# Ledger of designs, part 123: VH-VL binders against NAD kinase (nadK)

Target 1, 268 residues: NAD kinase (nadK), of Syntrophomonas wolfei subsp. wolfei (q0aze0)
Amino acid sequence: MKIILVNNRFKENTEKKAQEIAGQLSALNVEVIIDNGLDEPYAGTVDFIMVLGGDGTMLRAARRYGQRAIPVLGVNMGTVGFLSNIEINELAEYLPLILREEYSLEARMMLEVAVFQQQSLLTRVFCLNELLLRSNSPRMLSFALEISGQKLEPYRGDGLIVSTTTGSTAYSLSAGGPIADPQLDAFIVTPVASHIINKRPLVVSPEREISLHLLEEREAIIGIDGQIKMDFGAENRVLIKRAPHPLLMVNLKAKPFFTSIDRSLQRQ
Short names: E, the ipSAE of ESMFold2; O, the ipSAE of OpenDDE; V2, 0.75 times the mean of E and O plus 0.25 times the DockQ between their complexes.

## First folded at step 7 (VH-VL)

Design G38 (framework fv_bermekimab)
Fold by ESMFold2-Fast, scan of step 7:
Structure G38 (fold): chain C 268 residues (1-268), chain A 122 residues (1-122), chain B 107 residues (1-107)
Amino acid sequence: as target 1 above (268 residues)
Amino acid sequence: QVQLVESGGGVVQPGRSLRLSCTASGFTFSSYGVHWVRQAPGKGLEWVAAISYDGSNKYYAESVKGRFTISRDNSKNILFLQMDSLRLEDTAVYYCAKDRWYFGSPYGMDVWGQGTLVTFSS
Amino acid sequence: DIQMTQSPSSVSASVGDRVTITCRASQGISSWLAWYQQKPGKAPKLLIYAASSLQSGVPSRFSGSGSGSDFTLTISSLQPEDFATYYCQQANSFPLTFGGGTKVEHK
């Protein structure tokens, strides 16, 4: 068995804890590759990915490895989040189940984001939560949204979020989007500070293609999962579609999504 | 640098066929939808046909539907217009034009060829 | 089909004049209108797309406005190179349709 152990080197004690866990796994004849985010993703074959940290570390793991159809387990290190399944102090209890492959998988859709400049593909990125288009200045944006070739009325405001259902509790929620059952596959399209009073969030089929471009020259950025930032101008285009593979999240214990989100909202 | 060049126009007799070609250079042809637009001598612009970036969607003006066929070869950067059952009313300069076309639909034709003349002998 | 009605059919103007050309769609086309300039014997040139977005390289004296069914192209201070025929074109739905054109001529 070969396991990638993903951690955040910048959080206190996570590097030390990752080394301790790697030692324990090695003693059980498990080969461990540590990914602290500094190097290129591990290119070899692996059987399992264990993510030590909060939702941010899971988002990084999903972008690096989510398209490889490998089971990914979120292990919480203290920050309350939605993407972990077990707590770090529960790992010893569940480790035998992990090694015997006695768990279920929950598929979570991902976005494929392709950004073009004029005639050229600049980049393709996969993400678990969302793409954000936003103004990078005090001036509002004017932009076009297409859904499967249908041109909607122009958007005017600070930006737009295209989210997965997993991302419904992230930035889309802060911008006024709905909370979605993570068992559903859908795009959630949420305006950011729209100057048009009738612009509402849209929930659309994940089979649709969504494209965005600016209608006026403005300073704007594209944000991916709140972690990657790219400049976006009037000569740029972005195409968003369902990624080829979902993220396969390990389910070792029932995690009550609805009661968890309800409790989280009470602390707001 | 960015260029479209039409060819295949000429003098024909009514009822005959012509195939127009448009060769693209200086941009990624396979990423954009493209159009045929014609202009009769002394008249205005008339949109004729369009094809999506991947060739899966084709569109025609009512006046040419069933007689003209648009196609593309992305490996060779060439756009075609097969014109069958030609009529005197088809006399025009035929332009090919690249659209800004952001994946799903057209927005505006930002690159044009110089045109190729289709005319008839009596 | 969406019919595009352009007015006037011609306008006589002098260098330095403000020129206004109007285009009306037979049904709502949102902001999906483009404006083109054509000089005799030449291919058309895109000036404006999405009703008001200036194409790269086009001088700022050209501007577009309007939405829905009524649209305007304005040349704020006419230059010698601006004497040409101008066309509007709707990009809302197929088949695409052009206006009849407006010829901007010397006085």
Scores: ipSAE 0.464, ipTM 0.752, lowest interface PAE 3.0, mean pLDDT 90

Design G39 (framework fv_bermekimab)
Fold by ESMFold2-Fast, scan of step 7:
Structure G39 (fold): chain C 268 residues (1-268), chain A 122 residues (1-122), chain B 107 residues (1-107)
Amino acid sequence: as target 1 above (268 residues)
Amino acid sequence: QVQLVESGGGVVQPGRSLRLSCTASGFTFSSYGVHWVRQAPGKGLEWVAAISYDGSNKYYAESVKGRFTISRDNSKNILFLQMDSLRLEDTAVYYCAKERFWGKSPYGMDVWGQGTLVTFSS
Amino acid sequence: DIQMTQSPSSVSASVGDRVTITCRASQGISSWLAWYQQKPGKAPKLLIYAASSLQSGVPSRFSGSGSGSDFTLTISSLQPEDFATYYCQQANSFPLTFGGGTKVEHK
């Protein structure tokens, strides 16, 4: 059995804890690779991914490894979030179940984002929560949204979010999007500070292809899961599709989504 | 340099056939829809036909439907217009033009060829 | 088919003048309209797409406005190189259609 331990040495300072856990796993004949985010993703085959941290660390793990169809377990290290299943002080209790593969999996859809520079593919990335298009100046954007080749009326405003259902509680929520059951597969398209008062969030089939481009020269940015930023200009276009593979999230104990989100909303 | 160059125009007789070609350079031809637009002497622009970037969708003006066939060869960066059953009303300069953005939806044509003239001897 | 009616057919103007050209679609085309400039013996040049977006390299004196069925191309201060014929073209649906053209000529 080979396991990747994903940690964030800068945010959660988990390097020492990861080494401690690696030692415990090694004693049980488990090979461990530590990924602290500084190097490129581990290229070899692995059986399991353990994420030590909060939602941000899980988003990075999903970007790096989510398309490999490997079970991913979120282990909370003191941050509050939605993507962890167990707490670090529970790991010893659940470790035997992990090693015997006695757990269930939840599939979570991911986005495939392709950014073009005129006629050339500039980059292709995957993400778990969302793509954000936003203005990088005080000027509002004018942009075109196409859904499966259907051109919508021009958008005018600060930007647009294209989100997974998992991302419905992230930036999309802040922009007025709906809270979605993460067991549903759908794109949620949420306008950011639209100057057109009738622009509503859209919930569309995950089989749709969504494209965006600017209709005039403006300074804009594409953001991916709040972790990647890219300049976006009038000669750029972005194509968003359902990623080929979902993220396979490990369930070791019941983690009720609806009571968790209800609790979070009442704290606001 | 991004350019389109038409060829194949000339003097024809009514009822005959002619094939126009348009050679593309300086951009990824296979990513863009391309159009044929014609202009009769002293008249305005008339859209004739279009083909999607992958060749799967073809569109025609009603005046040429059933007589003209648009096609493309993405390996050679060439657009074609096969014109059958030619009529005096087909007399025009024929331009090929590239769609502004990638994909199948039209937005406007940002690159145009210099045009090739089709005329009749009688 | 969507018919594009362009007016006027011609306009006489002097350098420095503000020139306005209008285009009307026979049905709603949202903002899916392009404007072109054509000089004698030359291919058309794209000026504006999506009704109001200025094509790269086109001078800022050109502007487009309108939505739905009524559209306007404005040249704020006519320059010597702007004497040409202008065309609108709907990009809403196939078959694509052009307006009849507006010739901007010297007074």
Scores: ipSAE 0.017, ipTM 0.571, lowest interface PAE 7.8, mean pLDDT 88

Design G40 (framework fv_bermekimab)
Fold by ESMFold2-Fast, scan of step 7:
Parts: sequence; structure tokens; C-alpha cells
Structure G40 (fold): chain C 268 residues (1-268), chain A 122 residues (1-122), chain B 107 residues (1-107)
Amino acid sequence: as target 1 above (268 residues)
Amino acid sequence: QVQLVESGGGVVQPGRSLRLSCTASGFTFSSYGVHWVRQAPGKGLEWVAAISYDGSNKYYAESVKGRFTISRDNSKNILFLQMDSLRLEDTAVYYCAKDKWSYRTPYYMDVWGQGTLVTFSS
Amino acid sequence: DIQMTQSPSSVSASVGDRVTITCRASQGISSWLAWYQQKPGKAPKLLIYAASSLQSGVPSRFSGSGSGSDFTLTISSLQPEDFATYYCQQANSFPLTFGGGTKVEHK
């Protein structure tokens, strides 16, 4: 069995813990590849991915490995997140289940984001939470939104979020989007500080294609899962669709999504 | 034409404060972790501090912890180092440096500024 | 903190010589080590990252090796522009730490 152990190299404590866990797995006859962000994603075949860290580390793992249809387990190191399933101090208890493949999988849709510059593909990336189009200045944006070739009335405001259901509790929530059951597949399209009173969040089929472009030259940014940022100008357009493969998230213990989000919404 | 330019160094009195700046150009500043590294006259390199691409994580060498504060303004492409309670041991050329890889990866420094000298008056 | 020890502190060499510089970490750092070159009055330049990966634009005469706690930088055939001070840096954990440096001098 071969496991990739993904950790956050930016937090000094996680690297020592990753080495400790790698030693434990090696003692159990498991081959371990450590991915702390220094190298390109491991190109060989693997059986399992263990993400050591918070939601941010899981988002990075999803970007690097999410399209490979490999089980991914989130192991939390500190503060409780939405994308981790077990705590680090519970890992020893659950290791036998992992090694015997005695767990369930939840498929989480991902976005495929393609950015074009004057008809040429500039980049293609995948993400788990959302794409954010936002103004990078105090000036509002004027932009066009098309859903499966249907042109909507122009948007005017600070930007737009195109989110997965997993991302419904991230940036989209902060912008007034709905909380969605992550077991559903859908795009959530949430305007950011729209100057048009009747612009509402949209919940649309994941089979639809969404495109965005600026109607006026403005300083704008495309953000991917809050981790990738790209300049976006009037010569650019972005095409968003459902990624070919979902992220396969490992469930070892019941995680009560609705009670967890309910508690989070009550806190300051 | 990726470039970092430090400023704000000069002659100070012990116990005083000084703020260094580093202006970035030629790359998407908001996508990269950045560092401060210093070098005392005739001595080796000493890593001082780092800040993640979004400012959410900050790290310091033990020698400066509690006295120095690293920060960034991604809208202006500027990195800062606020140096409080300055000591003679802080005499050095201060370099800012960009991490080689974007997003949460300020470990290898592929682009460096020219440095700015911090020294003390008699 | 992870302490980085370089040896030697200086080496005298001639053009065409093979030069080896070693770096020892006080604890295991896997392959997370970089090498930098610094010429007098100039900022450092990244030569090697991840122990053995050559930075773009760096001549092939430079190579790095090692893993765990012991690392080596090798210059296979020293050129006039290679007379400089070389530093290792561990990238395993914060705080980041540099070795004390090795001066490669003429003659």
C-alpha cells in the first residue's frame, strides 16, 4: 500500500508530526510519500491520500490530486474545519480501518476553471470550493454572465462567486449565498455586493457551463479556493464547468454537517 | 523582470524603532510568500521572518520574536518589517526575498532585493 | 531550532578544481535543503533546492546530494565566476536556518 501524506509546510509543528506518522505507517509496511508543497505532485500510482492540516491543506490536496479518483482523508491538527473527518489524536484508533479499506466515501463535486486570453487558453485549474471574480480596486465591476449560452442582464458590483455545494459554507456564505447539502451536485452563483437590488444567488444544474467576462476595463482578480489569484482584464474570459471526477472524501466517523454548520452560524 | 527593492534602512539609536519596506514588481505579489533575511557585516545569512501570500501565517526567528512584526499590503505590492526595541545586534543588511513557489511556500528564496543597511549612530 | 553546520568554513581552490562543501542538520530534514551562492556586496542567488534540484539558469557543474541530515554541494570544475561564499538552508520547519557559510577563495 502506498499513501501520500500531505501537510502544510508553512506550519512548523505539522512537519514533525508528518514525519512521526510516516514512521508509524512504514512500521506497518506502508510506503509513504510526503507532499509538503516543495515538489510537483507525486506522479506515481497511490492507494490513499492522508491530509494533515486544516481546510486550506485539504483544498491544496484537492487541487493537486482530486481528479485522480483516490480516497482522501482529512486529519485535523487543531481547529475544527469542515473538510477534515478525524482529529490527529484519533488517527491511531482509525489506522486499522484505513489499512483494511473499511470506510465509506463521499463524492464531492469539483469545478474545472479555464481562463482564456483573446481566444487562447491561458490556464486550466480544478478547485473544491469556488471561483471568485472580484474587483481589485474601489471601483465596481460591470460584467457578463452566461449560463449554458443564455446571456443574463449585466451584473454591476464587486464581483461574483461560482461555488460547489462544498463551497457553500465558504466565500459564498459570506456573500449571502445559501447553505447547501454537500451531497448535492449544483453550482451556486452568488453576487458580491451587487448594485442591482434584485440580483439573487442562483442554484443551477452542475451540467451547465458558466462563462464570465468584463464589459469594461477594470482591475479585477480571479480567485480559486482563496489560494490561486490571477489578474483578470477585459481581454480575458473564464469558463466554468463540473470537473470530470469528484473528490473522493473518506468518512471514518459520522460528521454531523447540519449541526456543525448550525453551531458555526451562532458564533461570532 | 521580477524585482524586489528594499527601503527604510538607516542610522538609528538603540531602543528606537524602524520600519523597512520592500516593493515588488514583475510578478503577482499576492500569490507568494516573502521573507526578510539579514546579514551582519562580515557575517553569514540569518533568516528573520516570513509571511504567507495572504498574510494569514507569520513566522519569526527567536532572536527577533516579540520585537519585530512582518506585514504586507497586497494592494500596493509592499512587504514591511516593523522593528521595535532595536539592539546593536540588529546591525545588518536586510534583504527581502520571494519564495520560489506560490501559495503557502516561503521556504526557498529565488528572487532577492539589493538589501538595505540598518546601523547605529555613535 | 534546527542547527545547520557547514564545513569547511573556507577552501582555497584553483580554476578546474573539484570543490565539495558539506552541510549537516542537527535533526533529520528529509530532502528539504537549499544551497545559495553569494558574491561580495551582492544578494544571494538560489543554486539548488530540494537537496538536488538545479535552479533554472544555474550551470550543470553545480550539483547537490544527500538526504536526512548530511548534504553535499559539489562544483565539478571550478570556474572564475564561482569564487564566492556558499550557504545551505534547511526548509524543513520554521524558523528557517542557514549554515555558517563556506568561502571558496583563489589559490
Scores: ipSAE 0.000, ipTM 0.379, lowest interface PAE 19.1, mean pLDDT 86

## First folded at step 8 (VH-VL)

Design H1 (framework fv_patritumab; at its last look DockQ between E and O 0.80; V2 from the best seeds 0.63)
Fold by OpenDDE, look of step 8:
Structure H1 (fold): chain C 268 residues (1-268), chain A 121 residues (1-121), chain B 113 residues (1-113)
Amino acid sequence: as target 1 above (268 residues)
Amino acid sequence: QVQLQQWGAGLLKPSETLSLTCAVYGGSFSGYYWSWIRQPPGKGLEWIGEIYHSGDTNYNPSLKSRVTISVETSKNQFSLKLSSVTAADTAVYYCAREGFLEWSPYGMDVWGRGTLVTVSS
Amino acid sequence: DIEMTQSPDSLAVSLGERATINCRSSQSVLYSSFNKNYLAWYQQNPGQPPKLLIYWASTRESGVPDRFSGSGSGTDFTLTISSLQAEDVAVYYCQQYYSTPRTFGQGTKVEIK
């Protein structure tokens, strides 16, 4: 068995723990690769990914490895979040199950985000939570939203979020988006400070495509999962689709989503 | 190793339609843009257009009215049609893959061997 | 369209000497977010398709000899062959893939003096 440990190099505790766990796994004849984000994603075949840290680390892991259909386990290290399944102090208890591959998987839809320069692809990324289009100035943006060829009325505001159901409890929530069942596949389109006060979020079928572009010569920013930043101008267009593959999240421990929402939100 | 094999008629009369096909071997067809490029004898390279595995296309504006690029995903093939050909369309036609690294394209990393298409009366 | 202009059209260089080819784009091909120039160099031998040499203006494609190097940013780019070899006799093209349509320079023929 080969396992990738994903941690955050900026969190020393996760580094130390990753090394410790790596040692333990090695003693059990498990090959371990540590990914702290400094190097390129490991290109070889692996059987399991263990994410040590919080939601941010999980998002990075999802972007780096989500397309490879590898089971991904979130191990929380004392942070508040929605993407971890077990706590670090529980790892020893569940390790035998992991090694025996006795766990269930939950498929989480990811986004495929493509950014274009005059119809030329600049970049394509996958993400677990959301794409954010945001003004790079104190002024509102004017932008066009198109869903499967249907052109909506122009949006004016600070920006727009296109989120997965997984991402519904992230930035989309802060912007007034609905909380979505993570077992549901859908896009959530949430306006950010729209000049239309009652502009409502949209729940969109994952079978549809979402396109965004600016209607005026202004500078904007595209954000991916709050971790990747890209400049976005009038000559750019973004296309959002359901990723061709979901993230396979490991479910070792029952974690009731709806019963924990209030508790989790109160802690934030 | 990814290889492209291309075929089609090499001799056409004016006003006919050029038709070429490119097949991809040894690699994934999905996740890449596939392009057609042509080169008149003794001249430079001209990009004709591209197609994504999903069928999304972009064409050179200079040829858009006459060009159709299609894909057959089940066969890992994509095709070029150029209508109303003239002597000016005489060229070696190449299919190529636009490589993808670090979430971005980085150039045409795999090419077919080319097909000479001659338009003559 | 982004126009690509190479200079010179032809270049004769002695074996072992440096060959320098310039390429200018009518617009910047730098994507600021990634700090990468969407510029490639190709080598083409007679009767063969172009071969990718350099991408992102300065990164060598796998298998390309170290004597080949690319430099430049924005609108001005240079391909350098530090020590010309006999097998380097070919036509070289720059190409932008920043926008559509993709466009190539007119080509530079490199010969041995």
Scores: ipSAE 0.546, ipTM 0.814, lowest interface PAE 1.0, mean pLDDT 93
Fold by ESMFold2, look of step 8:
Structure H1 (fold): chain C 268 residues (1-268), chain A 121 residues (1-121), chain B 113 residues (1-113)
Amino acid sequence: as target 1 above (268 residues)
Amino acid sequence: QVQLQQWGAGLLKPSETLSLTCAVYGGSFSGYYWSWIRQPPGKGLEWIGEIYHSGDTNYNPSLKSRVTISVETSKNQFSLKLSSVTAADTAVYYCAREGFLEWSPYGMDVWGRGTLVTVSS
Amino acid sequence: DIEMTQSPDSLAVSLGERATINCRSSQSVLYSSFNKNYLAWYQQNPGQPPKLLIYWASTRESGVPDRFSGSGSGTDFTLTISSLQAEDVAVYYCQQYYSTPRTFGQGTKVEIK
């Protein structure tokens, strides 16, 4: 059995705990790969991913490993967010269940984001929460949104968010989008400071393709989960689809989404 | 390891349609662009076009009016058809995979062995 | 279209000596956001398909000997073979994959002097 431990190297408690956990697993003949964000993602076959940290660390793990269809467990190291399942002090209690594969999985839709220079693919990235298109200058953007080839009236404003239901409690919420049940597969399209008053958030089938391009030459940025940033200009296009695989989140301890919404939002 | 095997008729008359097939073994078909490239005898390489596993295509503008690239995902195969051939289409034709790593393309990392197609004069 | 121009067209080098091939693109092939040059180098032996040597301008493909190295950025690139071996006699191509159509340099034939 091979496990990746994903941690945040800038917190010394997390690094020490990751080494301790790796030692415990090695004593049980489990091969452990530590991913602290410095090195390239591990390329070999892996059976399980354990994320030590908050939602930000989980977002990085999902981006790196989410398309491998491997169970991912969020282990909270302090502040409880939306994506952790157990606390670090509970890990010893649940470790036997992990090793026996006695847990359930909750699928969370991810986005596939492809950025093009005209017709040429520049990059394809995956994300768990959202894509943000925003202005990178004091000037507003004028941009076009197409959903499965259907052209909406042009947008004008600071930008646009395309999120998953998991991402509905992140930037999308701050921009006026709805909170969505993360078990639902959908895109949530939320304008950011729109100058066009009839532009409402949209909930869109996960089978649709969403494309964006600028209508005027402006400096813009595509942001991915608030962690990856890419320049975006008038010769670029971005295409957004449902990713081929959902993130498979491990459920060891019941963590009710609806009764925890207010508490979890206060921790962002 | 990923391997590409290609086949098709090697001798054509002018105005016929060139038809080649490339099969992918030992790896994933999904998630990649698949390309056709040709090389006239003693000359350089010319990219013909590419297809994504979803069916999306990009063609060299110089050949676009005569080229069709198609995919049969259930068989891990993709094909080239080039209509209205002339002696100028005589070349070795290669299939190739466009490599993809760390969210970025990185060039053609797997190639077929090539098929010599000769168009009689 | 991005045109790719190699120099020289042919190059004769003594065994064990350094071979240098230049490649110039008519437009930048740098994806600035990730700081990656979408430029590859291929080796082609007679009667064989091309073989990928270098990608992102300077990263060696798996299994490629250390004597092969790539450098450059934007529009100007170099392939260096630090100590030419007999098996390195081949035609070498640069190729951009920043834009469609994908385009190759005209090739550089490397031979033993």
Scores: ipSAE 0.615, ipTM 0.838, lowest interface PAE 2.0, mean pLDDT 90
ESMFold2 (binder alone), look of step 8: mean pLDDT 94; pTM 0.961

Design H11 (framework fv_patritumab; at its last look DockQ between E and O 0.79; V2 from the best seeds 0.00; counts 0 for: pae E 2.8 > 2)
Fold by ESMFold2, look of step 8:
Structure H11 (fold): chain C 268 residues (1-268), chain A 121 residues (1-121), chain B 113 residues (1-113)
Amino acid sequence: as target 1 above (268 residues)
Amino acid sequence: QVQLQQWGAGLLKPSETLSLTCAVYGGSFSDYYWSWIRQPPGKGLEWIGEIYHSGDTNYNPSLKSRVTISVETSKNQFSLKLSSVTAADTAVYYCAREGFLHWSPYGMDVWGRGTLVTVSS
Amino acid sequence: DIEMTQSPDSLAVSLGERATINCRSSQSVLYSSNNKNYLAWYQQNPGQPPKLLIYWASTRESGVPDRFSGSGSGTDFTLTISSLQAEDVAVYYCQQYYTTPRTFGQGTKVEIK
């Protein structure tokens, strides 16, 4: 069995703990690859991904590995969030079940984000929470939103969020979007500081394509999961679709989403 | 391993329509851009255009009024039509796949063997 | 359109010596957000289709000998053959795929002295 351990190298206790866990797993004849974010994602065959940390570390793991259909377990190391399943002090209790593959999986929709220079694809990135289009200056943006070829009236404001239901509790919430059940598949399109009174958040079928481009030259960025920043200008367009594969999140114990909302948001 | 096989008529008269087909074997047709490129005898390469499996196309502006690229997804094929040919359209015509790695394009990694098309003067 | 200009048009190099081919684009082909140059190099032997050698300006395609290397960024690029072999006699093309239309350099013919 080969496992990837994902940690956050900027939180010193996660690095030390990752080494300890790797030693324990090696003693059980489990091959361990540590991913602290420095190297390219491991490309070889793996059976399981263990994420040590909070939601931010899970977001990085989802972007790096989510399209490979590998089970991903979130292990909380003190920061309460929405994406961990067990606590670090429970890992020893659940480790036998992990090794025997006795767990269930919850599928979480991801976004596929394609960035274009004019009509030429530059890159695709994947995200678990959201894409944010925002101004990179004090000036507002004027931009166009298209949903499956349907051109909406132009937007004017600070930007726009296109999130998954998993991302509904992240930046979309701060911008006035609804909290959504992560078991639903949908896009949530949330304006950011819109000057256009009739622009309300939209809940959109996951089968739609969402396209964004600027209507005038402005300094803008595309943010991915609050962790990736890409320059975005008048020559660019972004196309957003449901990603081919969901993130496969491991369930070892029940995590009640609705009763945890306030606690998770306070401690993020 | 992905292979491209191309065919079509190799000898045309002026004003006829050039028609070539490229079939894709040993790999996915979906999620790639598929290109046509030509090379006049003793000269360099000219990109004609590309098509996505959805049917979306991008054409070289210099040829756009005469070119049509189409897909037959059920057969894993794409085709080139170039209307109103002249002697200047005499070239070897290639089909190619635009490669994709680490979620970004990386140039044309698979090429057909080429089809010489001669337009009589 | 991004115009691609190669120099020289023709190059004669002794076996085992270094060959250097330059390529200039009329606009940058660097996407700074991912730090990739959307620039490829192709080798074309007589009677054959082009073969991809280098992508993203400096990454060798699988199966390409390590005597081939690419360098440069933005608008100025170089293909280097560190020790010319007889089988390297060919025409070499640079190509940008940053935007449409895709454009190629005019080609550089490499010959043995």
Scores: ipSAE 0.515, ipTM 0.803, lowest interface PAE 2.8, mean pLDDT 90
Fold by OpenDDE, look of step 8:
Structure H11 (fold): chain C 268 residues (1-268), chain A 121 residues (1-121), chain B 113 residues (1-113)
Amino acid sequence: as target 1 above (268 residues)
Amino acid sequence: QVQLQQWGAGLLKPSETLSLTCAVYGGSFSDYYWSWIRQPPGKGLEWIGEIYHSGDTNYNPSLKSRVTISVETSKNQFSLKLSSVTAADTAVYYCAREGFLHWSPYGMDVWGRGTLVTVSS
Amino acid sequence: DIEMTQSPDSLAVSLGERATINCRSSQSVLYSSNNKNYLAWYQQNPGQPPKLLIYWASTRESGVPDRFSGSGSGTDFTLTISSLQAEDVAVYYCQQYYTTPRTFGQGTKVEIK
């Protein structure tokens, strides 16, 4: 068995823990690769991914490895979030189950985000939470939203969020988006400070495609999961689709989403 | 080791329609844009257009009115049609793959051998 | 469209000497977000399709000898052959893939002096 430990190099405690766990796993004849984000994603085949830290680390892991159909376990290390399944102090208890592959998997839809220069693809990225389009100035943006070829009325505001249901409890929530069942596949399109008061968020089928472009000569930014930043101008277009592969999240421990959501949100 | 094989008629009369097909072997057909490029004898290269496995296409504006690129995903093939040909369309036509690194294009990394198409009355 | 202009049109260089080809784009092909120039160089031998040599302005394609190098940013680019070999006699093209349509330079013919 080969396992990737994903941690955050900027969090010293996660680095130390990763080394410790790596030692433990090695003693059990498990091959371990540590990914702290410094290097390129490990290109070799692996059987399991263990994410040590919080939601941010999980998001990075999802972007790096989510398209490889590898089970991903979130191990919380004292942070508040929605993407961890067990606590670090529980790892020893559940390790035998992991090694025996006795766990359930939950498929979480990811986004495929493509950025274009006119009609030319510049780059693509996959993400678990959301795409954010926002102004790079104190002035509002004017931008066009198109859903499966249907052109909506132009938006004016600070920006727009296109989120997965997983991401519904992230920035989308702060912007007034609905809380979505993580077991549901859907896009959530949430305006950010729209000039139209009470501009409602949209829940969109994952079978549809979402396109955004600016309607004026202004500079904007595309944000991915709050971690990647890309420049976005009048000559650019972004296309959002359901990623071809979901993230396979490991369920070792029952985690009641709705019964604990209030507690989790109050802690943020 | 991806290879492209292309075929089609090499001799046309004016006003006829050029038709070429390119088949992809030894690699994935998905996740790549597939292009057609032509080169008149003794001249440079001209990009004709491209197609994605989904059927999305982009054409050179200079040829858009006459060009149709199509894809047959089940066969890992894509085709070029150029209508109303003239002597100016005489060229070696290449199919090519636009490669990707880290989900970004980086150039035409795989080419077909080319097909000479001559338009003559 | 982004126009690509190469210079010179032809170049004769002695074996073992440096060959330098310039390419200029009518607008920048630098993507600010990743700081990459969407510029490629190709080598074409007679009767053969073009072969990718350099991408992202300065990265050699796999299998390309280290005597080939690319440099430049924005609108001005250079392909350098540090020590010209007999097998390097060919036509070289620069190409931008920043926008559609993809556009090529007119080509530079490299010959042995």
Scores: ipSAE 0.721, ipTM 0.871, lowest interface PAE 0.7, mean pLDDT 94
ESMFold2 (binder alone), look of step 8: mean pLDDT 94; pTM 0.958

